# VH-VL binders against Protein krasavietz (kra), part 2

Target 1, 172 residues: Protein krasavietz (kra), of Drosophila melanogaster (Fruit fly) (q9vne2r244to415)
Amino acid sequence: KLHKAQASQEAKRELQQALIDDINDEKPYNEITSDIKDFSQRTNIPDHEIIVIIWSTIMSLGEWNKKEELVTDQAVRHLKNYCPLLQAFASTDRSELALILKVQEFCYENMNFMKAFQKIILLFYKTEVLSEEIILRWYKEGHSNKGKMHFLEQMRKFVEWLQSAEEESESE

## First folded at step 14 (VH-VL; from z3 with light chain S25T)

Design b6
Fold by ESMFold2, fold request of step 16:
Structure b6 (fold): chain C 172 residues (1-172), chain A 120 residues (1-120), chain B 109 residues (1-109)
Amino acid sequence: as target 1 above (172 residues)
Amino acid sequence: EVQLVESGAEVKKPGSSVKVSCKASGGTFSIYAISWVRQAPGQGLEWMGGIIPIWDEAKYAQKFQGRVTITADESTSTAYMELSSLRSEDTAVYYCARDDEFYFDYMDVWGQGTTVTVSS
Amino acid sequence: QSALTQPASVSGSLGQSVTISCTGTSSDVGGYNYVSWYQQHPGKAPNLMIYEVSNRPGVSNRFSGSKSGNTASLTISGLQAEDEADYYCSSYTSSNTYVFGGGTKLTVL
């Protein structure tokens, strides 16, 4: 219903601003995580929606280069600083897939990021935000239609590498 | 623990080319950047360029654009640096080094160095 | 790629502290936190001492790094004979490349 959708959208905007404030205040990420979990319980916003809001907020803080060859490295270096926060809300298969789909949408809608997708996903793999299993699921059947052929071809070598690689450590 | 072993010393004529190899062992190769750094006798370190093997993506310092080619062979876990149109000032030790990332951050593992001498 | 400026040499007595500077521009040292320091003894490959401005890769805590504006610094406390070596700083650049400083010869007196 419209009333429920308006209240949910307002809560999401409140979360975005609170996250920006916490980051600007340089709060430790475990404190930011706790604040977000309290907000999530109070407003009934699930982790798969929270992680997308975190992504959108983090990306809004960057001053992005318009040149594709420069923005990719800029993006991965920016995102690495926030991987612990993203990891805290990558708690289920659904939240991980929601993140990949949001990244796919972001890169499709922002043309200077069209070639950044694979490197962002590699970053999330190396920092344990995304599991190998969920990346493979996205590749096989979980992807959206947005730039589908482009992103599947871009990811081909990384997926082939994942399928041949030894299992990685789950922690540390 | 990752180790990098470079090919042996080379003596080359001016105008020729040299190709130095860097074989990685004891770890993952494809998703880590490999850089090439040279050092002329009595001189400092110069970054020449590097490669991210999984993407076959090389980048070069402006000074070496057009003269250097950096490649990688994932099947043998080996990176290569080829320097063309050699001159006497290219006499140097050539190091390969592994970054702990798939982008250029820092070089935590170094090869032993390959001496290239350019002389008649 | 801009050169990073280091003093050509620095010296200190056993047990003292020395600081080596590395000055770049806003396009490298000033713009990014990807400054590293390498120690090199004669005839040997460089050895990583500091990465990302101040992090130690399992080396002695006598080595510390910092940055202010366009200048990074390496400080070696409790100077020992084996610290006598050449020291190089390096930085990521806005062109997605890497540069080294000219090197500093540390002499332990």
Scores: ipSAE 0.406, ipTM 0.778, lowest interface PAE 3.5, mean pLDDT 89
Fold by OpenDDE, look of step 15:
Structure b6 (fold): chain C 172 residues (1-172), chain A 120 residues (1-120), chain B 109 residues (1-109)
Amino acid sequence: as target 1 above (172 residues)
Amino acid sequence: EVQLVESGAEVKKPGSSVKVSCKASGGTFSIYAISWVRQAPGQGLEWMGGIIPIWDEAKYAQKFQGRVTITADESTSTAYMELSSLRSEDTAVYYCARDDEFYFDYMDVWGQGTTVTVSS
Amino acid sequence: QSALTQPASVSGSLGQSVTISCTGTSSDVGGYNYVSWYQQHPGKAPNLMIYEVSNRPGVSNRFSGSKSGNTASLTISGLQAEDEADYYCSSYTSSNTYVFGGGTKLTVL
């Protein structure tokens, strides 16, 4: 059991390094996606774990401003470039939820990103990385306790907007 | 098709204030940034500031800080730009523009512009 | 606010190609920020032509964007009479503001 766990961790590290290398080499995202999928199949790593690795990797590549106001926009701009890659592995509800939880955790653990959460989620919504359904699920029951009150309050307006937009679409 | 329609031309005295409106139609409003850009006669484009309506988060160019107020009304899909302490140098066409990226990356839809003339 | 630097004017003959440069600093053009290009005809609102290196939908493929270091470039190939206009580059800055270049007047000869 320990050996399997270690092997899994090693595989994840390998994937992360490969991803870093590919990104640095400016490999097309479609090729990167294909490679990751192949890797996933070989190692039996599910998409909800893959997407977390991708998130961690791309965030590690950022040189982040220490100022909260600046890093928020910087993060969004940085992440936009990787949305196609993230989207490719946000293939299940579980994957999407895993991503949003990882984002929450990241923003909680990095103080300068506390205000970035809502903007990141909006970005992922607009780029179809995250569905409305999963965002709402996260908000209602799927959220982590890490910074719960802060992030729920932060997301309140956006959630309300999502709910209202849905109602309008149903009425038309 | 998304359209931005601005309020009509204004003639103002120095020291007064002007408030220009920008109404969005044909799309969502709250999750897109609205910028205000002005252009003096024969001059270039100048970014004044912008707002993300859903969070009522406004940003301003330093030049206009304290003199310009940008607001949004989500219920009417309308953004506003108020410029106070008007000077002759404020004579310009004022444009609102929508950013598909809510973080002020580019402006893909523009209003028709509002001419503001400041004269004694 | 640091303005982006553009040539005041450029000219080209019909069918030729012209390039308009937009030079900034590492805090704007050279950073994570992308450059957008706008075309403006007299008495009209600006029109988005290029964002990053991608053309806006409906924009002619004669317009292309590139970037090297702190300089972004707009290239217009196969110049047509209707291309005569003012062109502006723009970028977000590290100071959390949006800036425009000074504009370039393109004359088609």
Scores: ipSAE 0.877, ipTM 0.925, lowest interface PAE 0.6, mean pLDDT 93
Fold by ESMFold2, look of step 15:
Structure b6 (fold): chain C 172 residues (1-172), chain A 120 residues (1-120), chain B 109 residues (1-109)
Amino acid sequence: as target 1 above (172 residues)
Amino acid sequence: EVQLVESGAEVKKPGSSVKVSCKASGGTFSIYAISWVRQAPGQGLEWMGGIIPIWDEAKYAQKFQGRVTITADESTSTAYMELSSLRSEDTAVYYCARDDEFYFDYMDVWGQGTTVTVSS
Amino acid sequence: QSALTQPASVSGSLGQSVTISCTGTSSDVGGYNYVSWYQQHPGKAPNLMIYEVSNRPGVSNRFSGSKSGNTASLTISGLQAEDEADYYCSSYTSSNTYVFGGGTKLTVL
């Protein structure tokens, strides 16, 4: 049991390093996706854990400004480059929710990113990494308690817009 | 496809202000930045600032800080640019443009331009 | 005074290629891949030709963009009469703002 947990942690570190190597080698994202899928099958790491590892690895590659207003824009621009990779592993409700929860945790634990949450989620909506359905589910009941009031208030206008936009598209 | 239509030409006196509107139609408004760019006669393009309507978050070029106010009304899909303390050098064509990405990346759709003339 | 430097004019003959340069600093062109190019005919609004250094928004493949260090370039091949216009580069800056170059008048001979 404990032996298997140690092996799983080692596999996750290997995945992270392989991803870093592939990015440094400037491999096309379809090749990176294939490498990760092969690794996932070999090591039995499920998709909802894969996407969190991808997120953590991508964010570890950033050289972040300490000023909150500059780091927020920097983060969104950094993540935009990797949306195709994230999208490849955000194919299920569970993986999408895992991603939102990891973003919530990251922003809560890194104070310079506290105001970046809604902008990151909007990016993921616009690039189809996250579906409207799962964003609304996170808002209603799927969120964690980490910074709950802060992040729910941050997302209020966007959630209201999503509900209104859904109504407009149905009329079309 | 999004289309941007600006308000009509204005003639203003020095020291006054002007407010130009930019109405979006045929597409999504609230989640894309709207930028304002001006061009004086015989001069190049000059970015003044922009706004992301859903967050009511405006940014301004340093040259215009304190004189320009950019706002948006999501219910009418309309952005506004107000320039105060007008002087003759502010005579220009004022464009609104949609930034296809937030964070002021590039401008894919442009209004027709609003001529503002500042004279006595 | 624009923040990005472009030549005031360039010229080329029909069917030739021309390159327009756009020089900034590490705080804009050199530091980011958010360089765009706009074409403007007299009396008209600008039209986006290239974004994010080299991407075309459905325009002719005769237009291509590139960057090296602090200098971005727009290359127009197979020059046609309708290419005669003013061309502006632009870039995101480290202050979360946007700047244009001074513009280049392209004359097709």
Scores: ipSAE 0.382, ipTM 0.775, lowest interface PAE 3.7, mean pLDDT 88
Fold by OpenDDE, look of step 14:
Structure b6 (fold): chain C 172 residues (1-172), chain A 120 residues (1-120), chain B 109 residues (1-109)
Amino acid sequence: as target 1 above (172 residues)
Amino acid sequence: EVQLVESGAEVKKPGSSVKVSCKASGGTFSIYAISWVRQAPGQGLEWMGGIIPIWDEAKYAQKFQGRVTITADESTSTAYMELSSLRSEDTAVYYCARDDEFYFDYMDVWGQGTTVTVSS
Amino acid sequence: QSALTQPASVSGSLGQSVTISCTGTSSDVGGYNYVSWYQQHPGKAPNLMIYEVSNRPGVSNRFSGSKSGNTASLTISGLQAEDEADYYCSSYTSSNTYVFGGGTKLTVL
C-alpha cells in the first residue's frame, strides 16, 4: 500500500540522516553498526536495503577529485575506512550482490568513477566485504546492463585470477 | 611467510641501463602493489614508483618519469625495475617492497636490496 | 619531490622515551591518515613499525604513532639499545606519489 511505501521511504531517509550524524560525530563503527541494526529491526528494513543506504551515504560524504586518475585512488582510500561497517551488513548473498550492483550503478552514473569499479571490488574482496562467490555470480549473470560491457571487461582479469586461485587452493 | 628476493649486485657505466628483479614467494602476487625504493650511500629512502601486477598499472615518481620502467610478470611472481641513462648519482641500494593494500599505503615486506654502482 | 620533514637526529637514555616528528602538508600527512613509520638498522632493509596509529603485528608496544594536523609522531618508550637505528616516516600524497621523510637517527645513550 502507498502508506507503507511512504513509511518505508521515510524510514530510509531517517536512517541515512542518522548515519551521517553518527559519522560526523566520529562515533565508533561498532556503535554505529549497533544503532543501524536496532533501527533495522524496528523498521523491518532488510540488510540488502541497509547496505545500499550505507553505500550511498558514505559516498555522499566524499569530496571527490575531478581527475579520473586521482579519484580512483581517493575512492579506495575513502571506502577503506568504512569497510568494517559495510562488512557488518554484507551478511547475505543478496546484500553482497545488492552492494556490487549499487557500486556498478554509481560508477556508471559518475563518469570519473568508471575506472574505479575494479579497484573498489578488489578492496571489498580483500576486506571480506564481498565474497568470491558473489563476485563471480555478478560477473556471470548478476550484473546490471548499465555499463555492462565496460565493467565486465574491466573485471575480466580479476575474475580470471579468482578462478585460478581457487583451483590452486583445491589442489593443495 | 611472504618473501621478496632481489637480483644480485650490479656495476654499470654511465649512460647504460640496469634492470633489477624482485621475486615474490610465499603468497599472492597479482593483487598487491610492488614498490621500488632506493637509498644512496648515507642518504634517506626515496620512492621511485610501483606497480599493481594484475592490471599492469605502474606509477612513477616525477623525478624518475621517463627514465624508469617498472614491470611485472605474474606467471613468475616477479617485478622488474629498469633504470636507464645511469649516472653516478644513481649509485644506491635498490629495494623492492610489497604493499598489502595494493594502492601504495605502506610497505610491509621488503627485499634484501640490490646494490647498483655506477662508475666510469 | 620534497621529503617530509624529520629531525636529523634524536637521542635518549636507556629506559627513557623519545618522540620523532614528521611534518608534512595538507597534501600528504595532513590530508591522509595513512602515515607509516619504518625502522632501519645499518646495512639492513627497512622494517615497517607503524601504519597509521596501529602497530604492525609483532612490533613492540613501546612504539606508538600519533598524528595532529600536518604532523605525525613516533614515540618510543622504554628505550633499549636495539632501538638505535634510523627512522623514516612515509605518506601518500594528493599527487598520486609516495613520499618519505628525510630520516631520523636515534642514538641511545
Scores: ipSAE 0.873, ipTM 0.924, lowest interface PAE 0.6, mean pLDDT 93

Design b6
Fold by OpenDDE, fold request of step 16:
Structure b6 (fold): chain C 172 residues (1-172), chain A 120 residues (1-120), chain B 109 residues (1-109)
Amino acid sequence: as target 1 above (172 residues)
Amino acid sequence: EVQLVESGAEVKKPGSSVKVSCKASGGTFSIYAISWVRQAPGQGLEWMGGIIPIWDEAKYAQKFQGRVTITADESTSTAYMELSSLRSEDTAVYYCARDDEFYFDYMDVWGQGTTVTVSS
Amino acid sequence: QSALTQPASVSGSLGQSVTISCTGTSSDVGGYNYVSWYQQHPGKAPNLMIYEVSNRPGVSNRFSGSKSGNTASLTISGLQAEDEADYYCSSYTSSNTYVFGGGTKLTVL
């Protein structure tokens, strides 16, 4: 059991490094996606774990501004470049929820990103990385306790908008 | 088909204020950024600022900080730009434009422009 | 805050190609921000032509964008009379502001 856990961690590290290398080498995202899928199949790592590794990796590549007001937009612009990659592994409800939770955790643990959460979620919604359903699920019951009150309040208007848009059949 | 329709031409005295409206139709409003860009006669384009309506979050160019106020009314899908302490140099065509990415990266839909003339 | 640098004017003959440069800094064009190009005919609102290096839908493939270092370029091939217009580049900056170039007047000879 311990050995299995260690093997899993090693596989994750391997994937992360490979992803970093591929990104640095400017490998096309379609190829990266294919490679990751092959890796996933070989190692039996599910998409909900893959996507959080991707998230962690791409966020680690950012050189973040220290000012909160600047880093929020910086984060969005940074992440936009990787939305196609993230989208490829946001294949299940579980993977989408896992991503949202990881974003929440990241924003909670990095104080300068506390205000970035709503913008990141909006980005992922607009780029179809995240579905309306999973965003609403996160909001209703799927959220983490980490910064719960802050993030729920932050997302209130967006959630209301999503709900209204659905009612008007104007949802994206 | 998204369209932006701006309010009519304005003639103002120096020291007064002008408020231009920009109504969006044919699409969503709240989750897209609206920018305001002006162009003085024979001059280039100048970004003044913008707003993300859903959060009522406005950003301003430093040049206009404290003198411009950008607001949005989601219920009417209308953005507003108010410029105070008008000067002759503020004579320009004022455009609203929508950013499809909500974080002010590009402007794919433009209003027709509003001519504001400031003269004594 | 500072405008991106464009040539004031460029000219080309019908059927020829012209390139308009847009020079910024590592905080805008040379950074991670995307450059946009706008076409503006007299008395009309600007039209988005290029975002990043991609043409916008409905824009002729005669228009193409490129970027190298701190300089973005708009190339117009097979010049036509209707291409005569002002062209502006733009980019977001690290100072949390959007900036335009000074504009380039393209004359088609």
Scores: ipSAE 0.884, ipTM 0.929, lowest interface PAE 0.6, mean pLDDT 93
Fold by ESMFold2, fold request of step 16:
Structure b6 (fold): chain C 172 residues (1-172), chain A 120 residues (1-120), chain B 109 residues (1-109)
Amino acid sequence: as target 1 above (172 residues)
Amino acid sequence: EVQLVESGAEVKKPGSSVKVSCKASGGTFSIYAISWVRQAPGQGLEWMGGIIPIWDEAKYAQKFQGRVTITADESTSTAYMELSSLRSEDTAVYYCARDDEFYFDYMDVWGQGTTVTVSS
Amino acid sequence: QSALTQPASVSGSLGQSVTISCTGTSSDVGGYNYVSWYQQHPGKAPNLMIYEVSNRPGVSNRFSGSKSGNTASLTISGLQAEDEADYYCSSYTSSNTYVFGGGTKLTVL
C-alpha cells in the first residue's frame, strides 16, 4: 500500500508538470483527461485534490489584464477552454465544493479578480462543472470567510434565479 | 427552443429617439447575452451592444456610446434598445439576438428585425 | 475595433467548392478563436453557420471553417442553389466587442 501523504505530495508535482507539458504540446483535452485519470488511478489521488491542481495550473497560464472589467471576460473565456477538463474531475460533491472554495480564495487573493467570481461560477454551472445543489450549499453554509460578504452579495441574483428555477420545476 | 420577437416598425423624425423591444419566449432569458445588431439598407451588419440580464450589465460599441441605452426586464423576459438623437443615417433594420454563451461570443437566435425609418 | 475584410463577391457552380476569406488583425481574428460566420438571404435575419472558428451549430457539413494567422475562411462544398446569399464573418475583439466583416455575396452559377 502506498502511504497516501507521501504519494500525494510527489504526485501533485508530477501532475502539475505533466499538465503544463500536455497543454504546451497542444494535446486534445480528451487525451489530457485520460492521462490525468490514469495517473489518478495509479496514485490513488482523490478528485477533490486533482481538480484544485487543474484550476491552479490553468490560471497560471493566463496573461491577465489589470482592468477588472476586462479581466473578468478574459478569465471566463480562458476557463471555458478548460471546462471539459475540469468537468471530468468534478465527480463528487466534495470535488465541486473544493473547486468553488479555491475560486473564492483565488479571487480574494488576486485583487483584479474580485468582481469575476460570479461569472466564473455561472460558467461552471452552464458547462456542468458545478451542480445547482453544490452552488446553493456553498451559498448557504459552505463558503469560507475570505471576502464572504462581497462574494455572497455578488451571487445573490444568481442564487435567487436558481431558487426560482427550482420552484418552477417543483410546481410540476 | 428560445424565440425572440421584436416590436413593430417605426417612423421617426431626426433628433427624436426610438426604443425597440425584444421579448424572449420558450427558453431561459436571464443568464444569456442579448445583443443588438443593425443593418442599414444595402449595408452590412453592425454590432451596437448588448446586455446580460441577470447582472444588468450593458456593453456598448464605441460608435454608439452615449446615444444607445440597452436594458432588460427579467420579469417579462424582455430586452430593450433605445437610440437617441436620431439621424437619417440611423435608418436601418434593428435585430436582437441571443448568444448561446453568456459573454458575447456569437448569435444563434435572432429576432425578426425592427425597421426604423428616420424621416422623410 | 478593426474592420474585417471580406471579398465583395465570390461565385461558383453547382456542386463546386467556394472559399470566402475574412482578414482581421491580431486584436481580433488573429488573437482569438471567436470567429463566426453568418448566412443571410434577402429580407431575412442572419443565420449562424459557424462559430468559434470551425464549429457547426447543426448545419450541413458542407460548411466548414478554419483560420490561419489573421485570416479566417469559410468553405462551402457541393454548392447548392440555396447557398446563394450574403455571408458575414464576425470576431470578438480585444476591447470586448464584436466586429463584422463587410459581407460577401455568393452567386451560385
Scores: ipSAE 0.421, ipTM 0.788, lowest interface PAE 3.5, mean pLDDT 88
Fold by OpenDDE, fold request of step 16:
Order: C-alpha cells, then sequence, then structure tokens
Structure b6 (fold): chain C 172 residues (1-172), chain A 120 residues (1-120), chain B 109 residues (1-109)
C-alpha cells in the first residue's frame, strides 16, 4: 500500500514536470491534452486528480504581483490562456468540484488571492470549465471550511445571478 | 444581437456635470464589463474607465480619477458615466462599449456615441 | 496615461498589403495582454476588427493580427477602397488601465 502511494506521488511529479516543460516549449494545448490523457490512462490517475495537478502547475508558472488589486486581474488573464486545457479535464462533476475546491484552497492559502476567487470562478463559468450546476453545488454544500464565510459571501451575488438567469430561461 | 443605446446629445456650461446613459439589450449585462471611451474632435480614442455590473466594481483611468463616476443598474441593464467640473476640453463624443470579458480585454459592441459640448 | 505608439498615417494602393504597427512595453503589448484592433470610419463608432490573432466574426480574412516582442501589427491584404479609415490598437496594462494607440490614418491610393 505504501509502495503504491509512493508510485502515485512520483507519477504526479512526473506529470507536473512534463507539463511545465511542454508549456515552456509552447507546445500546442491539443497535443498537451493528448499526452496528459495518455499518461492518465497508463498511470490510472483519474481526471479529478489530473485537473488539480494542472491547476497547481499553471499557477506555479505565474509571477504574481504582490498587490491584491492587481493580482486579481493578473490571475484571470493568466488563467484565460489555460482554460482550453482545464476544460479538457473538467468533463465530470467530480473533476469540476475538485477544481473549484482547489481554487478555494489556493485563494485561502495565498492571502493576496482571496479577492480573486469570484473572478476566477466567473472566468471558468464563462469559458465552460465549470458548469452552473457544480458552482451551485459548491455554494450549497460542496465547499471546504477554508475561508468558508469569506468565499460564500463573495460568491453570493454571482450565485443569485445564476439562479435568476435559470428562472428566466424556464419561464420563456 | 447585443446592442448598446446611449442617451442624446448634451450641451453644458463649464463647471457643470453631465451624465450619459448606456442601455444594453439582446444579451446578458451583469457578467460583462462596460467601458467608457471618449473622442475629442479630430483626436484619438481615450479610455475613461469601466464597470463590472455584477459586483459594482468600477475602474478609472488616472486622468479622470475623482472627476468621473461610472455606475450600473442591473435591473435596467443600464450603465452610466457622470463627468463633473466640465471644461471646454471635455467636448467630445462619448462611447460606451461592452467588453466580451469582464476584466477589460476587448470591446466587441459599441454604442452610437453621445456628443457632449462644453461651451460658455 | 501612456499610449501605445502607432504611425500617424499609412498608405497603400488597391490590392496591395499594408501593415500598421503598435508598439508598447513589456507591461502591455509585450506581456500576456492581448491586443485588439479597431476600425473607425468618419462619423462612426469604432468597430472591433481583430483580437490578438483572431478575427471578429464577420470581419474579412484580409485583416490579420500578429505580435512580436513589444510590437503588435495589423496587416490588411488585398487593400480595398472601403478600408480607408482610422485604425486603433488597444491593450490592457499592468497598471490596471486600458490604453489606446494614437491611431493610424490609412489612405487607399
Amino acid sequence: as target 1 above (172 residues)
Amino acid sequence: EVQLVESGAEVKKPGSSVKVSCKASGGTFSIYAISWVRQAPGQGLEWMGGIIPIWDEAKYAQKFQGRVTITADESTSTAYMELSSLRSEDTAVYYCARDDEFYFDYMDVWGQGTTVTVSS
Amino acid sequence: QSALTQPASVSGSLGQSVTISCTGTSSDVGGYNYVSWYQQHPGKAPNLMIYEVSNRPGVSNRFSGSKSGNTASLTISGLQAEDEADYYCSSYTSSNTYVFGGGTKLTVL
């Protein structure tokens, strides 16, 4: 059991390094996606773990401004470029929820990003990385305790908007 | 199709204020940014600021900081730009434009423009 | 407010290709921010033509965008009479502001 766990961690490190190298080499995202899928199949790493590795990797590549007001926009602009890659592995409810939780954790652990959470989620919604359903699920019950009150309050307006938009569509 | 319709032409005296409206139709309003851009006669485009309606978060160009106020009413899908302490140099066509991204990336839909003339 | 640098004017003959440059800094054009290009005819509102390297839907394929270092470029191939207009580049900056170039007047000869 320990050996399997170690092997899994090593595989994750390998994937992360490969992803970094590919991005730095400006490899097309479709090729990167294909390689990651192949890797996932060979190592039996599920998509909900893959997407978290991708998130961590792309965020590690950023040179972040120290000012909170600037880093929020910087983060969104940075992430926009990787949305196609994230989308390719956000194919299940589990993977989407894993992503949003990882974003929450990241924003909680990095104080300058606490205000960036809502913008990142909106970006992922608009780019179809995250579905309305999973965002609402996260908001209702799927969220972690890390910064819970802060992030729920931050997301309140967006969630209300999502709910209202759905009601309007059903009435038409 | 998304359209932006701005309010009519304004003639103002120096020292007064002007408020221009921009109504959006044919699409979502709250999760897109609205920018205000002006153009003086024979001059180039100048970004004044913008707003993300869903969060009521406005950003301003440094040049206009303290003199311009940008607001949005989600219930009517309308954005507003108020410019105070008007000067002759503020004579221009004022455009609202929708940003396809909420973080001010590019402006894909423009209003027809509002002519504001400042004269004594 | 720092503006992006464009040539004041460019000219080309019908059927030829012209290129308009837009020079910024590593904090705008040279960064991760995409450059947008707008066409403006006299007395009309600007129209989005290019976002980075992508054409707006409905825009002719004769218009193309590119970027190298701190300079973005708009290329118009097969120049037509209707292409005569003012062209503006734009980009977001690290100072949390949107900036336009000074504009370029294109004359079709």
Scores: ipSAE 0.873, ipTM 0.924, lowest interface PAE 0.6, mean pLDDT 93
Fold by ESMFold2, fold request of step 16:
Structure b6 (fold): chain C 172 residues (1-172), chain A 120 residues (1-120), chain B 109 residues (1-109)
Amino acid sequence: as target 1 above (172 residues)
Amino acid sequence: EVQLVESGAEVKKPGSSVKVSCKASGGTFSIYAISWVRQAPGQGLEWMGGIIPIWDEAKYAQKFQGRVTITADESTSTAYMELSSLRSEDTAVYYCARDDEFYFDYMDVWGQGTTVTVSS
Amino acid sequence: QSALTQPASVSGSLGQSVTISCTGTSSDVGGYNYVSWYQQHPGKAPNLMIYEVSNRPGVSNRFSGSKSGNTASLTISGLQAEDEADYYCSSYTSSNTYVFGGGTKLTVL
């Protein structure tokens, strides 16, 4: 049981390093995606775990400003470059929720990212990494306890906007 | 496709204020950045500032800090730029422009420009 | 602070190539890949030609952008009479603001 857990963790570390190498080599995203899918099949790592590894790897490549307002903009601009890669593994409701929860955890554990959460989620909405349905589900019931009140308050206006736009689209 | 329509030309006295409007149509408004850019006669472009309507977050170029106020009204899909304490050198065409991102990157859609003349 | 430097004018003959430079600092052009180029004909609003250094927003492939260090470049190949206009570069800055270059008048001979 421990052997199986150690092998799985080693496979995830191997994937992270391979992804770092591919990004540093400036490989096309379609090649990176294909390699990750092959790796996922060989190692039986599901998409909802793959997308979290991609997130963690992408964020490890940043050299972040200590000022909260500046780091927020840096984070959004950094992540924009990788949205095609994230989208490729946002294949199920579970993988999208896993991504939101990982972002929530990251912003909670990294104090200078406190204001970044809502803007990252808006980026992922606009680039179709995250669906409206899954964002609303996270808001209602899918969130974790980590920074809950602060992140729910940050998201309130965006969620209200999403709900208003949805009602308009169904009028004749 | 989104279009930006600005308010009409204005003639103003020195020391007064002007408020230019920028109405968005044909697309979404609240989640995209709106920038204001001016151009004096025979001169280059100057970024004045911008706003992200859904966050109610305005940013200003240092040159205009304290004189410019940028706001947005989501219910009418309209952004506003108000420039106070007008001087003759504020005579310019004032453009609004939309960024396809919610942060300030590039301006892919432009209004027609509003001529503001400060004289007398 | 960050005034982006462009040549005041450039010229080229029909069918040739011209390159317009835009020089900033490590706090803008050199530090970020958020350089854009705008074309402006007389009496008209600016038109986006290049964004994020090298991307074309549905404009002719005769327009290309690049960057090296603190200098971005717009190259116009196969020069045509309609290319005669003013060209502005712009960049995001480390203060979360935006800045334009002084502009370059392109004359097609």
Scores: ipSAE 0.296, ipTM 0.740, lowest interface PAE 4.2, mean pLDDT 88

